# VH-VL binders against Uncharacterized protein B0228.1, part 1

Every score and structure here is a prediction.

Target 1, 207 residues: Uncharacterized protein B0228.1, of Caenorhabditis elegans (q09220)
Amino acid sequence: AVVTPSIENHKMENASVTISKVPISHRPRGFTAGSDSKKLAVQRFKLLISDFLSDAQLSKSIDVAAVGMHKGKSMDDILDDVYTRLRRTLSTKQISELAKAQKGLVEDLDEKSAKLVKARVKRMIVYSFDPAAEQIHKYATRPSMAFALIAETINERFVGSVKDLIRDVLTPKEYDIFRKHYHPHIFKLDNIGNNTEAVRTTTHETF
Positions, changes and structure headers below are counted from each chain's first letter, unless a header gives other numbers; antibody chains aren't numbered by Kabat.
F is the ipSAE of ESMFold2-Fast. E and O are both the ipSAE of ESMFold2, at different seeds. Each is the mean of both directions, binder to target and target to binder. V2 is 0.75 times the mean of E and O plus 0.25 times the DockQ between their complexes.
[cut] marks letters that were taken out.
The coordinates of atoms that the task and the answers printed are left out; those that the model quotes come from them. Centres of patches stay.

## First folded at step 1 (VH-VL)

Design b11 (framework fv_burosumab)
Fold by ESMFold2-Fast, scan of step 1:
Structure b11 (fold): chain C 207 residues (1-207), chain A 126 residues (1-126), chain B 106 residues (1-106)
Amino acid sequence: as target 1 above (207 residues)
Amino acid sequence: QVQLVQSGAEVKKPGASVKVSCKASGYTFTTYYMHWVRQAPGQGLEWMGIINPSSGSTSNAQKFQGRVTMTRDTSTSTVYMELSSLRSEDTAVYYCAREGYYDTSGFSLDYYFDYWGQGTMVTVSS
Amino acid sequence: AIQLTQSPSSLSASVGDRVTITCRASQGISSALVWYQQKPGKAPKLLIYEASSLESGVPSRFSGSGSGTDFTLTISSLQPEDFATYYCQQHNSYPTFGPGTKVDIK
């Protein structure tokens, strides 16, 4: 079983290390480490990845892509079974660390937001500890990298902080670009035979 | 149930300042952003700015920068909007409005308004 | 700043009529458009958000459509309580409002 380093780092002091773990092809155009302001670039990237991981449409797309691979069972049912089995094989220390991380991520969130974040964390934990589970989602983001980025938000009040950062960091023009060029174009469904697969790709600009 | 209750009508001389209050109830005050929007008599709606009730951070429309100050008091669940150097063209109904709540499942910047205060008429006359 | 125009500026209709109001943006705003209803002496009331999503508690006779620059609010069967001024608002940038469309009784 693999435990990502970010699950053990509850101080979250080095956000710049986190962005460096994301492949250049998965970064929005113009997000380079420290070009304008290291903090500003990291904040913009954290907003993008948080939105990516919280996106209900992305979650639904991933679930749809996976259903044909497992006798029509929902991805949530499959991940629940895998997670339950993994918990029986994890050490007491690993279980404690996962519980602490999950609690921190949902602290001060409303009930609906907390449920969504817990679901995303559970999925990333499963992929981090079971490489075979990751292979069900051929086009998903690397679990260790995604989990490290989730951990970077642990000390934030998620809903309020995301809105604050968007207002503080993105200009109205950058918001327009983000919404039109990056958010919808990062994710698409490709049909492969009878299955639909969720794909994350670098955007080509069409506008 | 959500309610936003504003202070009463004001009549001011040109050059004076006015401070309008908006008391929130029926939800957790610090979880929703508050905006101020005004409407001159017989005219349309004009956005003035936004305040984060949790942090106290504000962002104001360029037209009002230097004249508008937004504050909040978390102990009374109240936001305030103070407009200085009043002119006759500032005569309007001033509304506080709560930003619509969007689930974290989507992009989180939604400057739309699900609940509005009843409005405060500010008349600037000589 | 993103400018919004509404057409018509006013209309007269009878109970039971289908009413259509149009909102146009000076530049693309995706689906970042909201519709409000305002009755005389009252604050605006949210009807539709994200161009086509009906706010909870709003009657199903109200619907919204459109994306990009052209948007429409439709009232399928006008009721007496629907006589009001209707405003569109964009939130793709700092909020701006249309000039309003007044719906009067015939």
Scores: ipSAE 0.000, ipTM 0.428, lowest interface PAE 18.9, mean pLDDT 64

Design b4 (framework fv_burosumab)
Fold by ESMFold2-Fast, scan of step 1:
Structure b4 (fold): chain C 207 residues (1-207), chain A 122 residues (1-122), chain B 106 residues (1-106)
Amino acid sequence: as target 1 above (207 residues)
Amino acid sequence: QVQLVQSGAEVKKPGASVKVSCKASGYTFSDYYMHWVRQAPGQGLEWMGIINPSGGYTSNAQKFQGRVTMTRDTSTSTVYMELSSLRSEDTAVYYCARGLGELLDYYGMDVWGQGTMVTVSS
Amino acid sequence: AIQLTQSPSSLSASVGDRVTITCRASQGIRSALVWYQQKPGKAPKLLIYDASSLESGVPSRFSGSGSGTDFTLTISSLQPEDFATYYCQQLDSYPTFGPGTKVDIK
């Protein structure tokens, strides 16, 4: 099952955001074909980012008081706390590599747009690998597809840094939970062998 | 290039503890999970647990809860598995194995140690 | 815990034969299934991961298929060096192994 991100707004109103306007079948297969494939990935990602820039709900705090356990805490505050903890776990090298990767995502954007993109990426990362973040909010979804698409579009160094972050923060049990609910159909198309048609059909129908 | 080298065979009495080491070389120690798997004579494979060498986080099979302790030493790229309160049923070859896993793929164990025979005899 | 069953428990085949081994999971594990080969006195060797992906250096006569609960390992043309016990493993949850299938070659 592919997970479509749903973001709850400040008033306990659920919002569903389609992560990508690019069909799965047209997405790059990582960075195997060299500079031309990377240029296409960047171009497709820029189209995707334009959708995110118009999403007003991504810039709003989510009030979790109505959801129970975290009464009085906004989702942004919770995400900041979680992200701060993750940053404390990361090595200086990993932090530097993530910063470089994020710079690539925000080049050619004005300051306001860059902030929105960074906030979206932070939410995607936090939700995608931290089971606790999902448990905090009853209506929150894990934006695993957005995470996979962004990681693939940037470069292998960003993907490596994120893998290290996941390994450093999550226990193997938590990692199993994360992977069980992560459905990376984009990347699985590269390595399914003879049953690729079944994966393609599922990806198209779900996404 | 990539190699896991385990400590030598051990003979223990019931009730004792055993600590098996597994030294990694040829790759970045902190980038891969390390699993422990055992195999009793003439029997199949049994997963014992996993350690993240970077953070030292562990998860163990329920059967071994309270008896198994996994640790690592990043300065020597070595993982340890200590099993306490030994019984005759713990007689087995104990393997360490590198977890081949990526964010997006379900992998297995691609590099294995040579195995350490632990015999529990009365 | 997720239980894995293998069939057959043992088989005997001639060089050149097509051999199939089945692994069934007690619940859905998507494609999180791995196949290992173990020769007497040796550590297991990874053959196939993610149900159907051939590990580097493994001969192309080995293939895997399946998803969900039903999985198959196929050896298209059995060779003398394929004498071994074959194990499936799931990694969708805490890892568990199947009981193994012993392949005896004539």
Scores: ipSAE 0.000, ipTM 0.436, lowest interface PAE 16.3, mean pLDDT 64

Design b5 (framework fv_burosumab)
Fold by ESMFold2-Fast, scan of step 1:
Structure b5 (fold): chain C 207 residues (1-207), chain A 123 residues (1-123), chain B 106 residues (1-106)
Amino acid sequence: as target 1 above (207 residues)
Amino acid sequence: QVQLVQSGAEVKKPGASVKVSCKASGYTFTNYYMHWVRQAPGQGLEWMGIISPSGGSTSNAQKFQGRVTMTRDTSTSTVYMELSSLRSEDTAVYYCARDSEFLEWLSDYFDYWGQGTMVTVSS
Amino acid sequence: AIQLTQSPSSLSASVGDRVTITCRASQGISSALVWYQQKPGKAPKLLIYDASNLESGVPSRFSGSGSGTDFTLTISSLQPEDFATYYCQQFNEYPTFGPGTKVDIK
């Protein structure tokens, strides 16, 4: 709800219009676990999904995504590779926890759960390496896109406040536009699980 | 131990379709991307596309968009490449090739190749 | 797309000779280049990856060098089994190949 000077310091910069088109000079060839450059990405992931994945699993997911971006692979190929490697490291308990978070069921990840997990990981990859220019453009010019993303994020039970997520993705100007068109109750969802259905029925607005 | 075994040679008429198979063994099929590369007689190598055996997602070279379809069957560890609307210029040996994992961050090159499938397009 | 050129297109050499083949990229590709050997009627075989690293099982007489746009494959002392066509390939973007260099007996 509050736009402060500190938001400018939290702004993510555009890296590319799409992940697959990240400039070659910015692509990490030797990006591996333990490199200094991934510390920031791991910290950002931790803020958004820390309840569900270990730091080691987050680091590996980021490493695999970076390799995919460097090779110019499609986003679907990147997600398939990340999910395949992540699945191999997940315990039965972690699989049950992820399935519960995604669809409220305590079961092994099936096709539906895989789709939801991949969608969540896709957004985390984008946010951890700075939003693509295309995504920022959508949020700036179409506030309804920001509302849709927020509703989807709440539905998938991302950690932290909606305000913190918006602050990481939007510029101060974009946040001000969003603030003028969001419903106040969206920023008051401290207990996301209990309020998910109310958020899902909220209609988006444009100015 | 790693082997890629392709289907046998085919002769097709212009306008027909061909579907080439590549059966993988000796490793975990879903852990490696698979590529298709062709070579016209006396010519060089030409990349056609890539498929993820895990998710089934594909990315094809622009030249083949609309004509090539890549699929996989995880139960048989087999990838397929189907090329439609064949022309005489499509006469070539078609190879499947496994993306290398020796340096997994640089694995967009090919450590194992199938033996090749000759496809001849003639009227 | 990144275009690769190779020189020479063909060469004739004798057993024991030092052979050098060059590959040039239309734009910078860092060290993202590999070399393959192809014998008549057979699939290509990986020789060198990431510009200078020798693939396991490949004889030490093969070496690679270069970065950016200019790359070289060297065979220090040509053997009878080395007569083949050699291809470079970049993997900085989706794969593209050079036109090949044929190494024939003199």
Scores: ipSAE 0.000, ipTM 0.428, lowest interface PAE 16.3, mean pLDDT 65

Design b6 (framework fv_burosumab)
Fold by ESMFold2-Fast, scan of step 1:
Structure b6 (fold): chain C 207 residues (1-207), chain A 121 residues (1-121), chain B 106 residues (1-106)
Amino acid sequence: as target 1 above (207 residues)
Amino acid sequence: QVQLVQSGAEVKKPGASVKVSCKASGYTFTSYYMHWVRQAPGQGLEWMGIINPYGGSTSNAQKFQGRVTMTRDTSTSTVYMELSSLRSEDTAVYYCAREEYSYGLDAFDIWGQGTMVTVSS
Amino acid sequence: AIQLTQSPSSLSASVGDRVTITCRASQGIGSALVWYQQKPGKAPKLLIYDASSLESGVPSRFSGSGSGTDFTLTISSLQPEDFATYYCQQYDSWPTFGPGTKVDIK
């Protein structure tokens, strides 16, 4: 018998969220620009953030996400927080491209189906990139634990595995929509890579 | 130019609900968090909660759980705060306040003018 | 919840005086502290954020200092327009405010 995390456990733990102190060393503004823990967190959120964003927009996004984790927010609330602040700095071109992407998704599905697919794909990307993401809510009352968990696991994942996991859980029609709107961003993350992951895997990437 | 304009004063009976509006202008409404803060006559400031106008997500202070509902209407750039089961101790000026851009944290750079809510029979 | 206390609760001062107001947190908050000025019948005005950073348009006579649990707001030379109530607020967790310090004319 394979045990899987309970959706009911997620609801109960989220309902019990309390505001708790986080060590000063774990506060987002306590981290200097370019710290290793910040780099790992940026990689996590790149799957959920447009590849059209500038370095400054990405940096701000991770700071906002870290504050949300500090306050014990859910992943969905954290993503909403990130998008809210990003919109302040979006160029006219970025806004236009986002509008086109939204229109394309709706044209492929009715409104209710589009919302379902978006929610499912977002969840799958988060959990696939960080296998510990589903456990973060358990430590909502201790946000420092969420930071430690993210920092310890993210570098041991291969972004390429996300496509296989999503393909296995989506219908053929849903997968076609995922491929059109999300797949290029995942491949771009694969191509960017980083030195920490190459060193950890001791792969042929060393020559 | 950047302004938050709130609805007018209200007088309510105990047990009733009140819904205060806050209309934003001069900036991109969905790009800034909005908070609600109240102040009883002669007393200090008390934080009530926060709403993200982009997605509509909210977080409320524990004291107000079950009684406060925050919503927004992006077509009118307006946030709302509804407080139910009113008691005399809910008599206060209610403020909406925008979160400061530079930090993206809970520092309030722009405030509404305030809405006096009086709860009396 | 993080509790804030302010000292003194009120003070009387003359124009030209140096005024010091303190804020203490029930637990460490780093530099996550904001100061506001509120005049009677008006909404609060942001003065200082991140414990020591002046908001744009705020006169240089206002300064903030401190970290961890102990913070100070200083007005180096009190002006007639500075008679008001001053509040501290933390944002290391969900926002909470101090009880305020009223600065009255002597």
Scores: ipSAE 0.000, ipTM 0.471, lowest interface PAE 13.6, mean pLDDT 66

Design b7 (framework fv_burosumab)
Fold by ESMFold2-Fast, scan of step 1:
Structure b7 (fold): chain C 207 residues (1-207), chain A 122 residues (1-122), chain B 106 residues (1-106)
Amino acid sequence: as target 1 above (207 residues)
Amino acid sequence: QVQLVQSGAEVKKPGASVKVSCKASGYTFTEYYMHWVRQAPGQGLEWMGIINPSGGRTSNAQKFQGRVTMTRDTSTSTVYMELSSLRSEDTAVYYCATDEYYYGSGSYLDYWGQGTMVTVSS
Amino acid sequence: AIQLTQSPSSLSASVGDRVTITCRASQGISNALVWYQQKPGKAPKLLIYDASSLESGVPSRFSGSGSGTDFTLTISSLQPEDFATYYCQQFYSYPTFGPGTKVDIK
């Protein structure tokens, strides 16, 4: 099955990536941004929520995503689960400040438009620590592979081994696809140090 | 402004070790993988290995297993490649090169050092 | 390991000629192919990535095409500064390079 993101959602996430802390050298070539006005609003919101995310809160997102994968949830459901967990770790004051910021983004919109913006905001919270938001939507056609991209991005901030997490989530066949077609640099990562992951992907394993 | 500056030429006897350095500037050192590639006189390019400057973890081509060691020093933005038990066949120009660490993109070597000539003779 | 072959091994062409160099992989590599130019005494320079994407600052006379196992690098109108050896490289697995194609200008 192929998951195709909506045009509005794709453009919003691209705008977020463009105005984020991702250097131009780390962006897909040919990447274009949305309007300046919307980019500024998104950037202000990302800066606000990033002040509320601690290392402990980020680590919890991995566990929630892994549980969702085990249950066969869709990418959107997994992102919602991660957002819910991150929101629950916030203090009452942080929740109130976040709610005020969200209200400012939607106060002039009708009910349907406000609902769409709020859904986008949930993804922005999850993507605030993931500079590869566009890659998740563009290259990952399966929820497990999207999770692998999120986990790999988070690894830049955590001490743990991203290869072990990815290996636990993907089947051997999915891992081969991920390594070669969607994320070639994971092959390099898996073969760094004492890793023998390339050998593992040629072994027929069962769940 | 991205620049990779390598150490000068070396002449070594068979059985010795050589350590080549590559100093990076113009970008965040820990955000790019660094590769080592060599080229014997009149021959093509041969990939030797890769290092992640952030964690210092490495992966080397099978041909060089047990002989090559790659390290880095984040305080000086420098990577090192040490090749031991040198043979005459190791005479080559050794290059360091950067690899964009972007999720979903490929391993293409976008910036190269000037090369270091290592001659193994006598 | 994935092996790459290039043809021809060498060629001579006149300024203004259309030059085509081919690179063939021992197995399917999707679009995981890059092209480099190396002039005598210098380090290689990235020309084309992802089989067909032109690197910034590279003249538009260079183009790449192909997917799977067969790839081509084309120079639409050869210039004197294009005297060089051209290498393909795959990144579908551990990096490997083709043997190179030497282009001599007459």
Scores: ipSAE 0.000, ipTM 0.439, lowest interface PAE 16.2, mean pLDDT 67

Design b8 (framework fv_burosumab)
Fold by ESMFold2-Fast, scan of step 1:
Structure b8 (fold): chain C 207 residues (1-207), chain A 125 residues (1-125), chain B 106 residues (1-106)
Amino acid sequence: as target 1 above (207 residues)
Amino acid sequence: QVQLVQSGAEVKKPGASVKVSCKASGYIFTSYYMHWVRQAPGQGLEWMGIINPSGGDTSNAQKFQGRVTMTRDTSTSTVYMELSSLRSEDTAVYYCARGYDFDSSGYYPEYFQHWGQGTMVTVSS
Amino acid sequence: AIQLTQSPSSLSASVGDRVTITCRASQSISSALVWYQQKPGKAPKLLIYDASTLESGVPSRFSGSGSGTDFTLTISSLQPEDFATYYCQQFNSYPTFGPGTKVDIK
């Protein structure tokens, strides 16, 4: 059996505080290049979130995120690290897809498009560090079931990122359905009210 | 493009302190470790320590423990290295150097892609 | 601390020659070895990392090999711009540098 990703400190919010107390020279470092855990993480992301990125771009993004976690970086710093690296290697078509642009090609990302790109990257990071990765992988072709399993297996510190991911992707109606299968206490303080994301209900392969 | 620009040459007397600055541009300042390396005239390279610009945490070579202080200012994207209790053998060019390339190993190795131009510190009586 | 030694300390070679520089570690460092080029009055330039991986933009005439304790930097066809001092560095522990090898053009 493989538990993936094989990253020792996989819980972003909690790991950041803990790792920052350890001298840099004594911190654990990443996961082995070419490992089965890394390959599985790449495949999971490709199936669940995106097949418009090359395997090399996906692999690099996961490596940058993993290293950021081991260095005790904040989520915002990790997102900036990955975004900066990806932006320089993306084609105009890939940028347009990541930003969910509707018309033509996007040559330079405006502030709105940059926020969408960062949201997609955050989605990638969250899915890459799910503690039930092996179990979820076999349900990658059934997004609703995969989301329910992810929600079920995640702890409180990670849930904020998962809730943001779900709201960003699902319609209000779909979110209400998902909520029924999520831990009730996690939704107690959520205001779902007028959160209309203008997201289509059609399920896509990257959804 | 990545640039590291250091402060100008300093002349100090034995027992004084020196503070060298290194201003970073062309990348996200908090995303890379910064190292300090020195080189005495006609001699080889010597690693002094590392700073995490995000949290400000540091790790210094044993030889410099108690004498070196590394700090940063995120608002100006600048790192500082202060060396106290200077002696003649501290005469050297001091370099800041940015760690980690975005390689595929998932590992932040301590090797140096980008270097500042160097700051000559002369300690003389 | 891990100590590095380099041989030779200096050499002279003609343009077009094959040049070999060795670096030895006092204990095994796996592949955690880096090579730099330094020209007079300039900061060092990264050439090779992880023993054998060529840095982007570095000419293909440079190559590295080795693992454990014994490492080699090779310049297959020396050019005038290759006049410099070459340093190895390990990162398996706290970073340490070799003493350098000076390459002079005949």
Scores: ipSAE 0.000, ipTM 0.425, lowest interface PAE 16.2, mean pLDDT 67

Design b9 (framework fv_burosumab)
Fold by ESMFold2-Fast, scan of step 1:
Structure b9 (fold): chain C 207 residues (1-207), chain A 125 residues (1-125), chain B 106 residues (1-106)
Amino acid sequence: as target 1 above (207 residues)
Amino acid sequence: QVQLVQSGAEVKKPGASVKVSCKASGYTFTDYYMHWVRQAPGQGLEWMGIINPTGGSTSNAQKFQGRVTMTRDTSTSTVYMELSSLRSEDTAVYYCARSPYDLWSGLYTDWFDPWGQGTMVTVSS
Amino acid sequence: AIQLTQSPSSLSASVGDRVTITCRASQGISSALVWYQQKPGKAPKLLIYDASSLESGVPSRFSGSGSGTDFTLTISSLQPEDFATYYCQQYNTYPTFGPGTKVDIK
């Protein structure tokens, strides 16, 4: 499932965007739990992560999966639980290797397309969550979503800018209100190595 | 062998500026964030800020905003920390330390490993 | 800012002793806590990250536990090389450090 920013009425420039679930019928293809594209992305991510796991981490992953199966969770939910648990036990080295593997997913894209994919993943975090640590942490428990977005972009299922991604997730009315009432600065990434100018370029518009 | 090597000790007068360097080796310089942490004699550790070596973007602790400038040179795999308007209470050992970049959460704060050997900065008249 | 306190501020122990150091946060930090060892004139050395994960190359006599606001570092059987100052650090927000606990020879 995809979690999207919800706006109930007009808001001030510095106001936080609230989060809500979007009905399945209104979600872009590839963002829904259980879709073929998401299943493929999760399988690819699982293969990548398995290459970097210790025996202890692999055993822990199996234990988490077994608990989820006994509780009747879906395959997608079980995989997200496994990745969430593993994330907290990964060493700095393993995190670095996974980041390199993720970069490898865009190696066959031209420079402009690679920038767009990276901007989409980062902006999904910015647009979906208040920068408050609690909401960022909640997104962090869904690593399969970032991987699915990259896989879908590589497969050319999504076209356009980060603005188009947000438009696809919000209703036309919500998008219009969001565009009119939020100052462009709410779409800035943090200033730690994130190229805010490049991200702005991918939106193809300033409000 | 991953290593961070810092510049040598400095003695400065109040009101001066100091620029400390930290040269990285044994890993891909742009794959990790770099932090600066200081320690006054006999005191605890104090975080100063972070720099992303890829783009050079920084974020500094509120206490040091306006006085600290962090930069990097990717051709030499070196980060720099410049502290201006020095006061006697800035006398400390200054450390650089590495942390990972997290693409899954977008978070930038973490644990530090390795650390540089430290640079003693003494501010005296 | 999140403030960390450590207890005790100092302790004296003998080789072979079990040593426990406590770190308390002013607000919940989940498991976002790190322990470092610092010897005089040296940079800090990473021991434990994510509250309980032992860094590669660190002896198994070191262990960490806790979550939320209360955390402990345990040395099960103190060795001569373990006499040092120990610091906790949180990374749930901008990093802050505890004041340190000095472990001296008894």
Scores: ipSAE 0.000, ipTM 0.433, lowest interface PAE 15.9, mean pLDDT 64

